Miniprotein binders against p81326. Designs and how they scored, part 122

Target 1, 226 residues: p81326
Amino acid sequence: MLHFGGFIMEINHISKILEKEREEYIRNKVEEYLKQGFSKDDAVNKANQSWRTYIGHRIQDVIYNLLKKFLKDSGLKVTTDKALNNRNLPEELDKVKRLIAINYGEYLFLPDADVIVYKVENNDIKIIAIISVKNSFRERRFETTYWKLKLKESPVTSHIKVFLATPDKDNEISYKCPNGKPKKMRIILEYELDGIYFLKEDFEETEKAKHFGKIVEDIIEISKKL
Short names: E, the ipSAE of ESMFold2; O, the ipSAE of OpenDDE; V2, 0.75 times the mean of E and O plus 0.25 times the DockQ between their complexes.

## First folded at step 10 (miniprotein)

Design Bf2 (at its last look DockQ between E and O 0.78; V2 from the best seeds 0.00; counts 0 for: pae O 1.7 > 1.5)
Fold by OpenDDE base, look of step 10:
Structure Bf2 (fold): chain B 226 residues (1-226), chain A 83 residues (1-83)
Amino acid sequence: as target 1 above (226 residues)
Amino acid sequence: SDLEKRAEMLIEFAEYLIRLAEELLEEGRPKMAIEWLKLAVRFLQMALELARKNNLDELAERIEKLIERAKELIERAEKIKES
């Protein structure tokens, strides 16, 4: 128990470290854009936009590597949608790609899948879970929900669990009803998704909304049922 | 054992963080590298505690070497930061 508590606390440090990077990153980018001839306001806006993209990728990479390492001993494998965008895929990844594809009639498209967890048994691939990693929910609030619903429509993909992992820096979904007012986004995401995992301590815990430290255990348990 | 597996997971993730820090150093970002290295050391310390509690001496020694490596990288990063 004590060791798990320590691990949970260290996961929270990941988010804190990334936030420390923001100030330096923004400063450097502002200076860069000023040198390019942008106004101060434009430079700040561009720097903030650049940061959102940058931090999004960084947190995805960290979470991907964390899950990859922590799921390894359970025999589970991890990949990303980025890895699946290659023209020449190994057979295993080509199968993974096909097994998460969503049918739109004449076209197949992949869901947004920052992390894909799967297992290989007797040369058969079973997709276990897709994890969407989001640092903030500005423009793409229900994108993960859309993909969950689309995956649910096919018997090929309906079993795939869809999770959201987030530090929720802006407290957009940390609580269901802060000050007695329902947070629409939290309620909908929790209802539609299989789980929300927070890289922070300050959130309302429920059956589906948990600390990120629980995601590995939950994935392993799901994998045993497939 | 389950405890040994947990220790190995912590070690592997710490090794990733060390690599990440090395990349950051190459990018000229020693301050951020130091933060990740400190986190790596904390994970390794947790692993070390698990190893010691289970009398896994060889594993403990391996972890201690990794901690030392991480600390050396911190020192290097601090020198770069001051330069």
Scores: ipSAE 0.372, ipTM 0.733, lowest interface PAE 1.7, mean pLDDT 89
Fold by ESMFold2, look of step 10:
Structure Bf2 (fold): chain B 226 residues (1-226), chain A 83 residues (1-83)
Amino acid sequence: as target 1 above (226 residues)
Amino acid sequence: SDLEKRAEMLIEFAEYLIRLAEELLEEGRPKMAIEWLKLAVRFLQMALELARKNNLDELAERIEKLIERAKELIERAEKIKES
């Protein structure tokens, strides 16, 4: 079949690289802010804020490029929420945007869909999955579950799979009962979402909580059934 | 054919990682560029093993050249890091 063991192991190495980048990034940024005249406490706080923005974009970019390369020979296309918010949308992307938008009466909003996977058949677009990319769960812990529930409410969007991708370095959702205590966040996220994909080795694997490298096969299988 | 497609996917992702590393070098971040280049080499080595086991000699030769280029970038980044 697939040599997914080797592929999965190498993909999990992405998380290790990102962790190595954190220390160097924070150190350099603190020095930069100190030179700008900020206090030590302010410089550290600003450096951490800068890191959160930087790492979020880095993880999303890596995931986007991985999926784009590994899904294209299966006839699957990949786009991002950033691309869909562009003012001059090509016709194809405008259709993708309309097919994932949620109606709030006179307003239309996109779900939290960092990466979107779709296919085109006979000039028709079918949305397969959206992937929310989270580096940390300190804020907006359940936003992705809210969007899954909203998509489920309409027969037009109820088929769309909602996945969470995360390195989860601080083990915020890696285990159901880490010290004999149920971890509410992990349990609810796993229950409500269609899958959680970890960019690391150490987590409690279940039918819905998997190594990120398995996402490619899962998406391909889903697309064949639609 | 399917094995060629799998190798090509690994190559294309490795090429993305190399471009990421080149951007980091331009930004004066050779330590991080080296880490991404090492990962790119790992994907290329996986593709090379697949090509060699299936006697895809032209593909293997292309992959070997990519690995050489990535290793040259690592050496360049190591020099920059020391400076």
Scores: ipSAE 0.740, ipTM 0.900, lowest interface PAE 1.0, mean pLDDT 88
ESMFold2 (binder alone), look of step 10: mean pLDDT 88; pTM 0.865

Design Bf3 (at its last look DockQ between E and O 0.80; V2 from the best seeds 0.81)
Fold by ESMFold2, look of step 12:
Structure Bf3 (fold): chain B 226 residues (1-226), chain A 83 residues (1-83)
Amino acid sequence: as target 1 above (226 residues)
Amino acid sequence: SDLEKRAEQLIEFAEYLIRLAEELLEEGRPKFAIEWLKLAVRFLQLALELARKNNLDELAERIEKLIERAKELIERAEKIKES
């Protein structure tokens, strides 16, 4: 039901709406930074960085709310890395945090898990999937694959699916062989991750590279097998 | 029913989109609020089609009222934008 074309088509409008904001946002921020005394070049750089932060948070919030609404009736709960870093963490979320943490000897770190899907069975928590939300791949291109590999190293976390969600506006990973050359970033991400979900219509679809609108039923299906 | 549940999920997500648009209106950004409101209406229309095809008349009437309210908010936002 959730895979029908209407749902998928409307989901793809999310990134289109966000892109309509970009030019006005950047223009307003440049003016703001110029008033603070920054040079034109510095103001432009700061405005672009501000936009990347803003759109990243906006996309993550939309994805969180979408998953929360569509997964609730399947007995699945959704949280965020931001919620897990709160000062006063409820017991349930403290357990979620501990169940995704990676052990580095004396240190414990959370993977880059923007959105986390889990279920509760008889007071036991089972982590189903983490979703990394990336607007661009300028820096730390393979960080998500690193975290997938680390999660695979322990029997406690090896079942956790790791997904990447992206509008990929600049086509950094949209195609496997653009211009006849293999795109290393797309090929490695698709190989190592459990799925890549695009918030746009124009990309090379494969068994693992899908329209974002398909993520809900994929997560539900996975949860039934765990 | 499962169909009622799925229509309700579409409604709840549309209500989130409306809240997002209302935040943008409060920030003085009606142009972008209108875009999110139009998307919310599209999700409500998907829910309405599901309800009608499955003879969920009470649900369909509820969805129609939500669409009317969203369209009224679009009209208010359009007036603010053109001011």
Scores: ipSAE 0.799, ipTM 0.920, lowest interface PAE 0.7, mean pLDDT 88
Fold by OpenDDE base, look of step 11:
Structure Bf3 (fold): chain B 226 residues (1-226), chain A 83 residues (1-83)
Amino acid sequence: as target 1 above (226 residues)
Amino acid sequence: SDLEKRAEQLIEFAEYLIRLAEELLEEGRPKFAIEWLKLAVRFLQLALELARKNNLDELAERIEKLIERAKELIERAEKIKES
């Protein structure tokens, strides 16, 4: 049994470390954009946008690597949508790509899939879960929900679990009904998704809303049923 | 054992964090590198605790060496930060 407490505490530090870089990153980017001839206001806005992109990629990468390492011994493999965005894929990844594709009639498109967990059994690929990693919900608040609903529409993909992992820095979805007022986004995300996993301590825990430290065990358990 | 596997998982993740920190050092970001190295050390300490509790002496020794390496990298990063 993972010393669950220690592991959880260390997971919480991931987001904290990323946030420590924000001030320096923003300052440096503002200076860079000012040197490029942008106004102060434009420079600040561009710097903030750059930060959102940067931190989003960083947290996705860290979570990807975490899941890759902690799922390895369970015979589970991990990839990303970015890794699938190649013309020449190994056979295994090409199969993964095809098995998560969503049909739009004349076109097939991939869902946003920051992390894809799958297993190989008897040379067959089974997709277990897609994890969307979001640092903030300022843009495209229900994008993950859209993909979950689309995946449910096909018998090929309907079994795929869709999880959201987030530090929820701005407490947008940490609580269902703070001050007696329902948080629409939390309620909808929790209802539509298979789970929400928080990289923080201060949140309302439910059957579907858990600490990120539980995601490995949950994925392993799901994989046994598929 | 399951505990050995868990310890190895922690080690491998810590090694990833160390590599991440090394990349940040190469990018001239020692302050940020130090934070990731400290996190790596904490994961290694969790692994070490598991190893010691289960009398896995060889694994414990390996983890201790990794901790020392990470600490040396922190010291190097701090020197770079001060320059």
Scores: ipSAE 0.824, ipTM 0.931, lowest interface PAE 0.6, mean pLDDT 92
ESMFold2, look of step 10: ipSAE 0.793; ipTM 0.920
ESMFold2 (binder alone), look of step 10: mean pLDDT 87; pTM 0.854
OpenDDE base, look of step 10: ipSAE 0.823; ipTM 0.930
ESMFold2, look of step 11: ipSAE 0.793; ipTM 0.920
ESMFold2 (binder alone), look of step 11: mean pLDDT 87; pTM 0.850
ESMFold2 (binder alone), look of step 12: mean pLDDT 87; pTM 0.855
OpenDDE base, look of step 12: ipSAE 0.823; ipTM 0.930

Design Bf4 (at its last look DockQ between E and O 0.91; V2 from the best seeds 0.83)
Fold by OpenDDE base, look of step 10:
Structure Bf4 (fold): chain B 226 residues (1-226), chain A 83 residues (1-83)
Amino acid sequence: as target 1 above (226 residues)
Amino acid sequence: SDLEKRAEQLIEFAEYLIRLAEELLEEGRPKFAIEWLKLAVRFLQMALELARKNNLDELAERIEKLIERAKELIERAEKIKES
């Protein structure tokens, strides 16, 4: 119990470190863009866009590595959509790629899958979960929900759990009904997804909305049922 | 044991954080490298506690060496930050 509490607290520090990095990153980028001849407003906007891309990758990498290490002993493997975009894939990853593909008739497309958890048993691959990592929800609020619904449409992919992991620094989905007003995004995401995992403590906990520290155990439990 | 496995998981994640910090140092970002190194040390300390509670002396010694390495990297990063 004590160790779990400590682990949860350290996960929260990840988001704090990243937020500290933002201030300096933005400042440096603003200065860079000002030197390039952009207006102050344009420089700030460009810096913020650059930060969104940068921090998105950073959080994804941290979460990927965290899950990779903490799921390893359970015989579970993890990969990323980036790894699947390679032309020359190992057989295992090629199979993973095919098993998460969504059918659009003439075309197959991959869902957004920042982290993919799978197991290999007797040379058969079973996809367990896809984790979408979102630092902010400004541009792609329901994209993860779309992919979950699409995965549900096929018997090949319908079993795949789709989770959202987020620090939710802007408190966009941390609470369902703050001040008695329903937050549409939180309600819909929680309804459609298999779980939302927060890299913070200040959120409304439910059966589906949990601290990120619980995701490892949840994934392991799901893997045993497949 | 489950505790030993947990300790190893914490160690491996801490090692990743150390590598991340080293990359940040190469990028000329010592301030943030230090923050990740401090986090790595905290994970290693958790692992150390597990090792000690389970009487895993060899593992404990390995963890202590990793903590020392991380602290040395922090000191190097601080020097770079000041330069």
Scores: ipSAE 0.818, ipTM 0.929, lowest interface PAE 0.6, mean pLDDT 92
Fold by ESMFold2-Fast, scan of step 11:
Order: structure tokens, then C-alpha cells, then sequence
Structure Bf4 (fold): chain B 226 residues (1-226), chain A 83 residues (1-83)
């Protein structure tokens, strides 16, 4: 089921649902801001900013819940960067946070890890993967690759798989040039990351660039080798 | 069995989608709620096929009731959308 037709096709349908919402969301938000007394230009700008935040949260939430539901019977746990930013963390999540932290001399910072998959064995935590969720790449194109490269520097974090999940609605990294070559950004992201999972139907799959529906089985397989 | 676990995972994800759609309806966004409910129905139909193929009659009945609930919510959302 997870490798074949029905499940993968339905998961890919998430991209179509998200696409249908944009225009209505923007229109409604523009109207709300106009009623609050903002100018037309300000209302449009604020509506677009609101959409970017909204869609990012929606995709992340859907991916989080999908992974949580489908991985739990494989002994895997799922959390989010948002959960790790709470002031009072449960002991387990505090340990997860420490195991993904990156050292910058006197400072420790968390990577921008929207979703985190880990396992607990004999009270020890093993981080399996972090998933960065991107609706667009405009001004943060290589942020995920930066965090991947930093995680590779430490023996504590070097085993952690770093995945990108994206609808890629604007064909920023799923498009191929007429000569068959991928764009530079796609080449770099695929080279540096452990995988790219597309929430869309139309693209050419490779060993590392796949339909999002394949992520569940891929993570399970990775966890068995760790 | 592994197939029963997969059916349950499909059901739980569909229940999440139904809950998401209910929240969207409360927020006055019926068009988007309908799309998520339709996806939930499709996952429930996959779970139903697994349950029926494996002669899990009680699970099949539970899934059928969830599909009916989701369809009722779609009808309710369609009426709100038309308003």
C-alpha cells in the first residue's frame, strides 16, 4: 500500500487541495484587513504575508500528523520544532532537543527542523531524521542544506537524515530544463540532502527525489539500519 | 496483523482530516473543509477495502460509519458554502 498506487496517489492529492485554497484565502484576508482600516496596498501585502505563514503551518501540520499516525507502530516517535521551543519540556523532548543542537562555540542552536523523527530504546534516544517543510524557496533556498552540512560535522548528529518536503508549486526544483538538466538549485539540494519528497504529481522520480507518499517506508527502513 | 495495523493507521489519519475539516467549518472556511473531508473519505475507503478483503466485519462497520459521518459533514459544508 505504502509503495503502490492508491496511498501515494491520495497523498499527492494534498498538493491540489492546498493549491485550491490560495486565491480564496487571499481574497478573504484582503477583505478582513480592509475592514480593519488598512489601505488596499497594505491589505494585499498583509494578506500575502498571512498566506505564506498559513500554508507553511498547514503543510507542516499535515506532514506531522501523517508521520505520527503511520510511524507509531514501527516504534518511532514524531515531534516538531515548535514543541521543542516550549519553555518547560518533558525530559524526553529535552533530550531530543539536546541531540539535534549544533555547537557554535559558546552557543548552541537548533536547526530549522519542522518535523523530527526519533526512537527510544532502553531510555536512550536516537534521532532518525529531520524534515524541513518548504512551500517556496525564494529567500531561504539553501537553509536546509546549511543545517545538513552543520549536522554532518558532529559525531552526535552526523547520522541524522535531513529531508526536504515540498509541494514545489512554482516548479523551482521539480522542473527540468528543455535539455533534460535540472536547475542548479535542484542539483545542489539533491546532492547535499538525504532526500527530497514532493507533494505533487508531475515530476521525474530519482533515487533521492520521490513522491511524498514514499517517506513512511523510507524512514522505517532507515530506522532499522540505525 | 500488519494489514490490520495499516487499516487502523489509515483510519486514524482520516479522523485527523475530519477533525481538521470540523475546525475549518467553525472558522467559516467550508470550501477547504470539503476538500479535506473528501480526502478523508478516500483514505477510509482504502481502509474499508483492506477490512473487507481480510473479513474484519466489525472494523468494516466502524469504517462505514465514519464514511457516513464524513459525507454528512460534506453535505453540511456544501450548504454553508452556498449561503
Amino acid sequence: as target 1 above (226 residues)
Amino acid sequence: SDLEKRAEQLIEFAEYLIRLAEELLEEGRPKFAIEWLKLAVRFLQMALELARKNNLDELAERIEKLIERAKELIERAEKIKES
Scores: ipSAE 0.734, ipTM 0.902, lowest interface PAE 1.0, mean pLDDT 86
Fold by ESMFold2, look of step 11:
Structure Bf4 (fold): chain B 226 residues (1-226), chain A 83 residues (1-83)
Amino acid sequence: as target 1 above (226 residues)
Amino acid sequence: SDLEKRAEQLIEFAEYLIRLAEELLEEGRPKFAIEWLKLAVRFLQMALELARKNNLDELAERIEKLIERAKELIERAEKIKES
């Protein structure tokens, strides 16, 4: 068992640290784009886009390393979609890739599975969970639900839990009924996904919407049932 | 023991955070390296609490050395930030 009180508190600092970087990052990128000849408006737009990419990758990397460290002693292995896109893939990871790939006729595509948790039993691989990491929902609101629905279409992948991890700093999905009105995005995400894990304190907690620090125990418990 | 495993997990994650901060220092971003180092120290302090409560003296000594190293990196980063 982890001591979730302190663990949850410290995990929430991750997103706070990343937000503190924002202003300096954007300022430096605006200067870079201005030197490249872009107008001020274009430079600002490009800098904000660059920030969204940077912050997304940083959160993914932190979550990957956290899960890798905290799940290994439970016989669980962790990889990423980036690792699965390498050409010279070890046999174990090649099997993981094949087990999550979705067939579109002559083409095979990986779902947007930022972090993948699996186990190996008797040379057999069982995918436990896929964690999608989102810093913002403005451009890709329901991408994660699409992948959950695709995985549900086959008995080979229907057991795979699909989780969303997010700081949700702009409160896009933190509450079900802000201002007395249902928030479509939160309600649909919570309904369709197996869980939403927040990297912050202030959100409406439910059976599926939890503090991120609880994800390790949840994954371990799920793995025991498979 | 489960408590030793939990302490080791906290240590390993803190070591990752220290490496992340070292990369930021190499990139000339000491202000944010300091923030990640402070977070690493917090995880190491959690591991130290577990080690001390369970009389794991060798582990506690190892964690104390890691905290000292992280604090030395913070001091180095503070000097870089001021220059």
Scores: ipSAE 0.784, ipTM 0.918, lowest interface PAE 0.8, mean pLDDT 88
ESMFold2, look of step 10: ipSAE 0.774; ipTM 0.913
ESMFold2 (binder alone), look of step 10: mean pLDDT 87; pTM 0.854
ESMFold2 (binder alone), look of step 11: mean pLDDT 87; pTM 0.853
OpenDDE base, look of step 11: ipSAE 0.816; ipTM 0.928

Design Bf5 (at its last look DockQ between E and O 0.68; V2 from the best seeds 0.00; counts 0 for: pae O 1.7 > 1.5)
Fold by OpenDDE base, look of step 10:
Structure Bf5 (fold): chain B 226 residues (1-226), chain A 83 residues (1-83)
Amino acid sequence: as target 1 above (226 residues)
Amino acid sequence: SDLEKRAEMLIEFAEYIIRLAEELLEEGRPKFAIEWLKLAVRFLQMALELARKNNLDELAERIEKLIERAKELIERAEKIKES
């Protein structure tokens, strides 16, 4: 128990460390855009947008590697949607890609899947979970929910758990009803998704809203039921 | 044992963090490399505690070597930062 608490605390530091780069990153990008002839306001706006993309990718990479390492001993494998976008896929990943595809009639499209957890048993692949990693919710509030609902529509994908992992740095979904006012986004995401995992301490914990430190255990438990 | 597995997981993740820090050093970002290396050391210290509690001497020795490596990288990063 004591060791798990310590680990949980250290996970929170990951987001904090990444956020420490922001000031330097923004400053450098502002200077770059000013040199390109943008106004100060435009340069700042562009720098902030660049940062959002940058930090988003970095958090995704860290979470991917964390899950990959922590799930390895359980015989579970981890990949990403980016890895699945390659033209020449190994057979295993090609199967994974097909097993998460959503049917739109004449077309199959992949859901946004920052992390995909699957197992291989007797050469059969079972998709266990998709984890969406989001640093902020400004432009993509219900995107993960959309994909969860779409995955539910097919018997091929209906079993796939969809989780959201976030540091929620802007406290957009950390609490359901702060000051007695319901936060629509938190309520909907918690209702529609299989779980929300926070890389922070200051959030309202529920059955579905947990600290990120619990995600590995939850995934392993789900994998045993498939 | 479950505790051994936990220690190994912590070690593997710490090794990833160390690699990330090395990349940051190559990019000329020693300040952030140091922050990651400190995190790696903390994970390794947790692993070391688990190893010691379970009398896993070989594992403990491996962890201690990794801690030393991380500390050496911190020292290098600090020198680069001052330069």
Scores: ipSAE 0.362, ipTM 0.726, lowest interface PAE 1.7, mean pLDDT 89
Fold by ESMFold2, look of step 10:
Structure Bf5 (fold): chain B 226 residues (1-226), chain A 83 residues (1-83)
Amino acid sequence: as target 1 above (226 residues)
Amino acid sequence: SDLEKRAEMLIEFAEYIIRLAEELLEEGRPKFAIEWLKLAVRFLQMALELARKNNLDELAERIEKLIERAKELIERAEKIKES
């Protein structure tokens, strides 16, 4: 599959647009909460929480739609963990759900996989990859690593590639050894995951750490090996 | 033909971005709708280049109309922003 040079560059602009939205979003939400009678401090805290929820959903939606559009002609289908939690699942999605679910004794839970890529072959479903989307690593730093390790423990899910997609605007994982000092979080994430895809230009590129725009071709290549 | 498929993928993604921008306008956030619309125009311009290289005149005309529509939305959003 061909590399779209301009495509990679423009994809990186998505995170820049989203970052510009933060100030106005928070200002508008503070005004809304003040109108509801909250104190200034409470309004600010609620606005920041609202932003974290909003930006997470926005990034996930953009990534989902990008993958859906760019993977469809390769016979690959895309769904989300949100869609799999719906009560009335089509048979196809019910099978996807069952193939990725994890047993915790008497309980059965889905991993927190923002986007799931799969294919259908001869009435069977093969899950190719899950993509975890993280805007920041301030909390739940190693959530994606946890899910990779859990998926690797079962022969049914051990083939599933686990990717992380992030703008990483605060450079929490952008460099492996800045100034000779290892960044534990970057090193562990890169070691355990199958790939880290950055929605920006300024990061240390490695075999596993790549521009997000390359994820389409990587997923297609992996799917051909299954 | 391969270039035609790539152009169609770019068009479909750009159409999604335009719908996202329209949502932002409905929410009263024209500043960011403009940024998303400019991005959509960039993807459409890439698709237009591919269509012209393949002599796909009907596709190129469709893309040109989409670019015109996105630019009209930018103008509308600019007026809303100034209001």
Scores: ipSAE 0.718, ipTM 0.893, lowest interface PAE 1.1, mean pLDDT 87
ESMFold2 (binder alone), look of step 10: mean pLDDT 85; pTM 0.823

Design Bf6 (at its last look DockQ between E and O 0.67; V2 from the best seeds 0.00; counts 0 for: pae O 2.0 > 1.5)
Fold by OpenDDE base, look of step 10:
Structure Bf6 (fold): chain B 226 residues (1-226), chain A 83 residues (1-83)
Amino acid sequence: as target 1 above (226 residues)
Amino acid sequence: SDLEKRAEMLIEFAEYIIRLAEELLEEGRPKMAIEWLKLAVRFLQLALELARKNNLDELAERIEKLIERAKELIERAEKIKES
């Protein structure tokens, strides 16, 4: 128990380290945009937008690698939607891509899937979970929910668990009813998704809302039932 | 054992963090590299505790070598930062 607690605390440091880059990143980008002839206000706005994209990718990469390593011993594999966006896919990844595709009649589209967890048994692939990684919820608040609902509509994909992983830096979904007022986003995400995993300590824990440190165990347990 | 597996997972993740820090050094970001390396050391220390508690001497030795490597990289990063 003590060792797991220590690990949990260290996961929180990942988010803290990434956030430390912000000031330097913003400063450098502002300077770059100023040199390009933008106004100070425009430079700051562009820098902030660039940071959001940058930090999103960084968190995704860290979470991907963490899950890849921690799930390896359980025989589970991990990939990303980016890896599936290649023209020439290995057979295994081509199968993964097909198994997460959503039917829109004439077209098949992939859900947003920052991390895809699957297993290979007797040359058959079973998709276990999709993890969406979000640093903030500004413009794409319910995108993950949309994909969960779409996946649920097909017997091919209905079993796929959809999780959200977030440091929730701005405390947008950390609590259900802060100051007695319901946080619509938290309530809906928790209701519609299979789980929310926080890379922080300051949040309201529930059956579905847990610390990120629990995600590996939960995924392994799900994998055993498939 | 479950504890051995946990230690190995911590080691593998620490190795990833070390690689990330090396990339940051190549990018000219020694300050950030140091922060990641410190995190790697903490993960390795947790792994070391697990190894020692389970009398996994070979694993403990491997972890100690990785800690030393991480510390050496910190020293290198600090020198780059001062330069």
Scores: ipSAE 0.346, ipTM 0.729, lowest interface PAE 2.0, mean pLDDT 89
Fold by ESMFold2, look of step 10:
Structure Bf6 (fold): chain B 226 residues (1-226), chain A 83 residues (1-83)
Amino acid sequence: as target 1 above (226 residues)
Amino acid sequence: SDLEKRAEMLIEFAEYIIRLAEELLEEGRPKMAIEWLKLAVRFLQLALELARKNNLDELAERIEKLIERAKELIERAEKIKES
């Protein structure tokens, strides 16, 4: 019963904790870049870029560990894009990599799949879902929908659920029609993806837009149908 | 039982958060470690509630020891923050 309110509430604190770290992180990085000889303007820009990378990686790591812990008793396994980008992969992960790869002629690329959920049955691997983790939508805002479209092009990958996980701290996609005007980014993301999972309390909940804590039950139910 | 499994999942996630906070302490970032440790305690308190509701005394004792450990780490982090 992973849908109890206390679990949902505590999960939503993760992004708030990460935001509390922001000022200290940026200050330390500006100091570091100034010592390297960058101008003040360059140091500030580089520090902000570093922060966006840091917070994105931290959220991904937390989501990976959450899913790994909460899905294991359901026979589901979890890996990451970082684990799949090693040259000497264990056989199981090499199969996972091949099952999500997209062919571009003589080149083979992985979709941007920060966290991958799969199961192993009778020596077969089934990919259940990929989760894209986005802290901000100011850049590369529809990349996740592109990868969903590419996965739908093949019957061997078309079953793979593509989810977006986000704190959405700036309310870029939290509501469909803020102040009565349609928010194009929210409308398109919700239409194209299989689900959007918010790491915060205040957003417009729909059939596809949910509290992040709901993702565990959703993945388990999907896995039972495969 | 199902409730034992739910409590164990909460415990394991809280243990991950505690390890994350320990890394932050080693990096000299006690303010961030305290915030993560408080979250770990919240997850452990959810697990404790489940254990007590279902009279799982051995599990509850284990969770109480983990909460004590997390609170000791918070005290250590507060000392580091003030120095």
Scores: ipSAE 0.758, ipTM 0.908, lowest interface PAE 0.9, mean pLDDT 88
ESMFold2 (binder alone), look of step 10: mean pLDDT 86; pTM 0.827

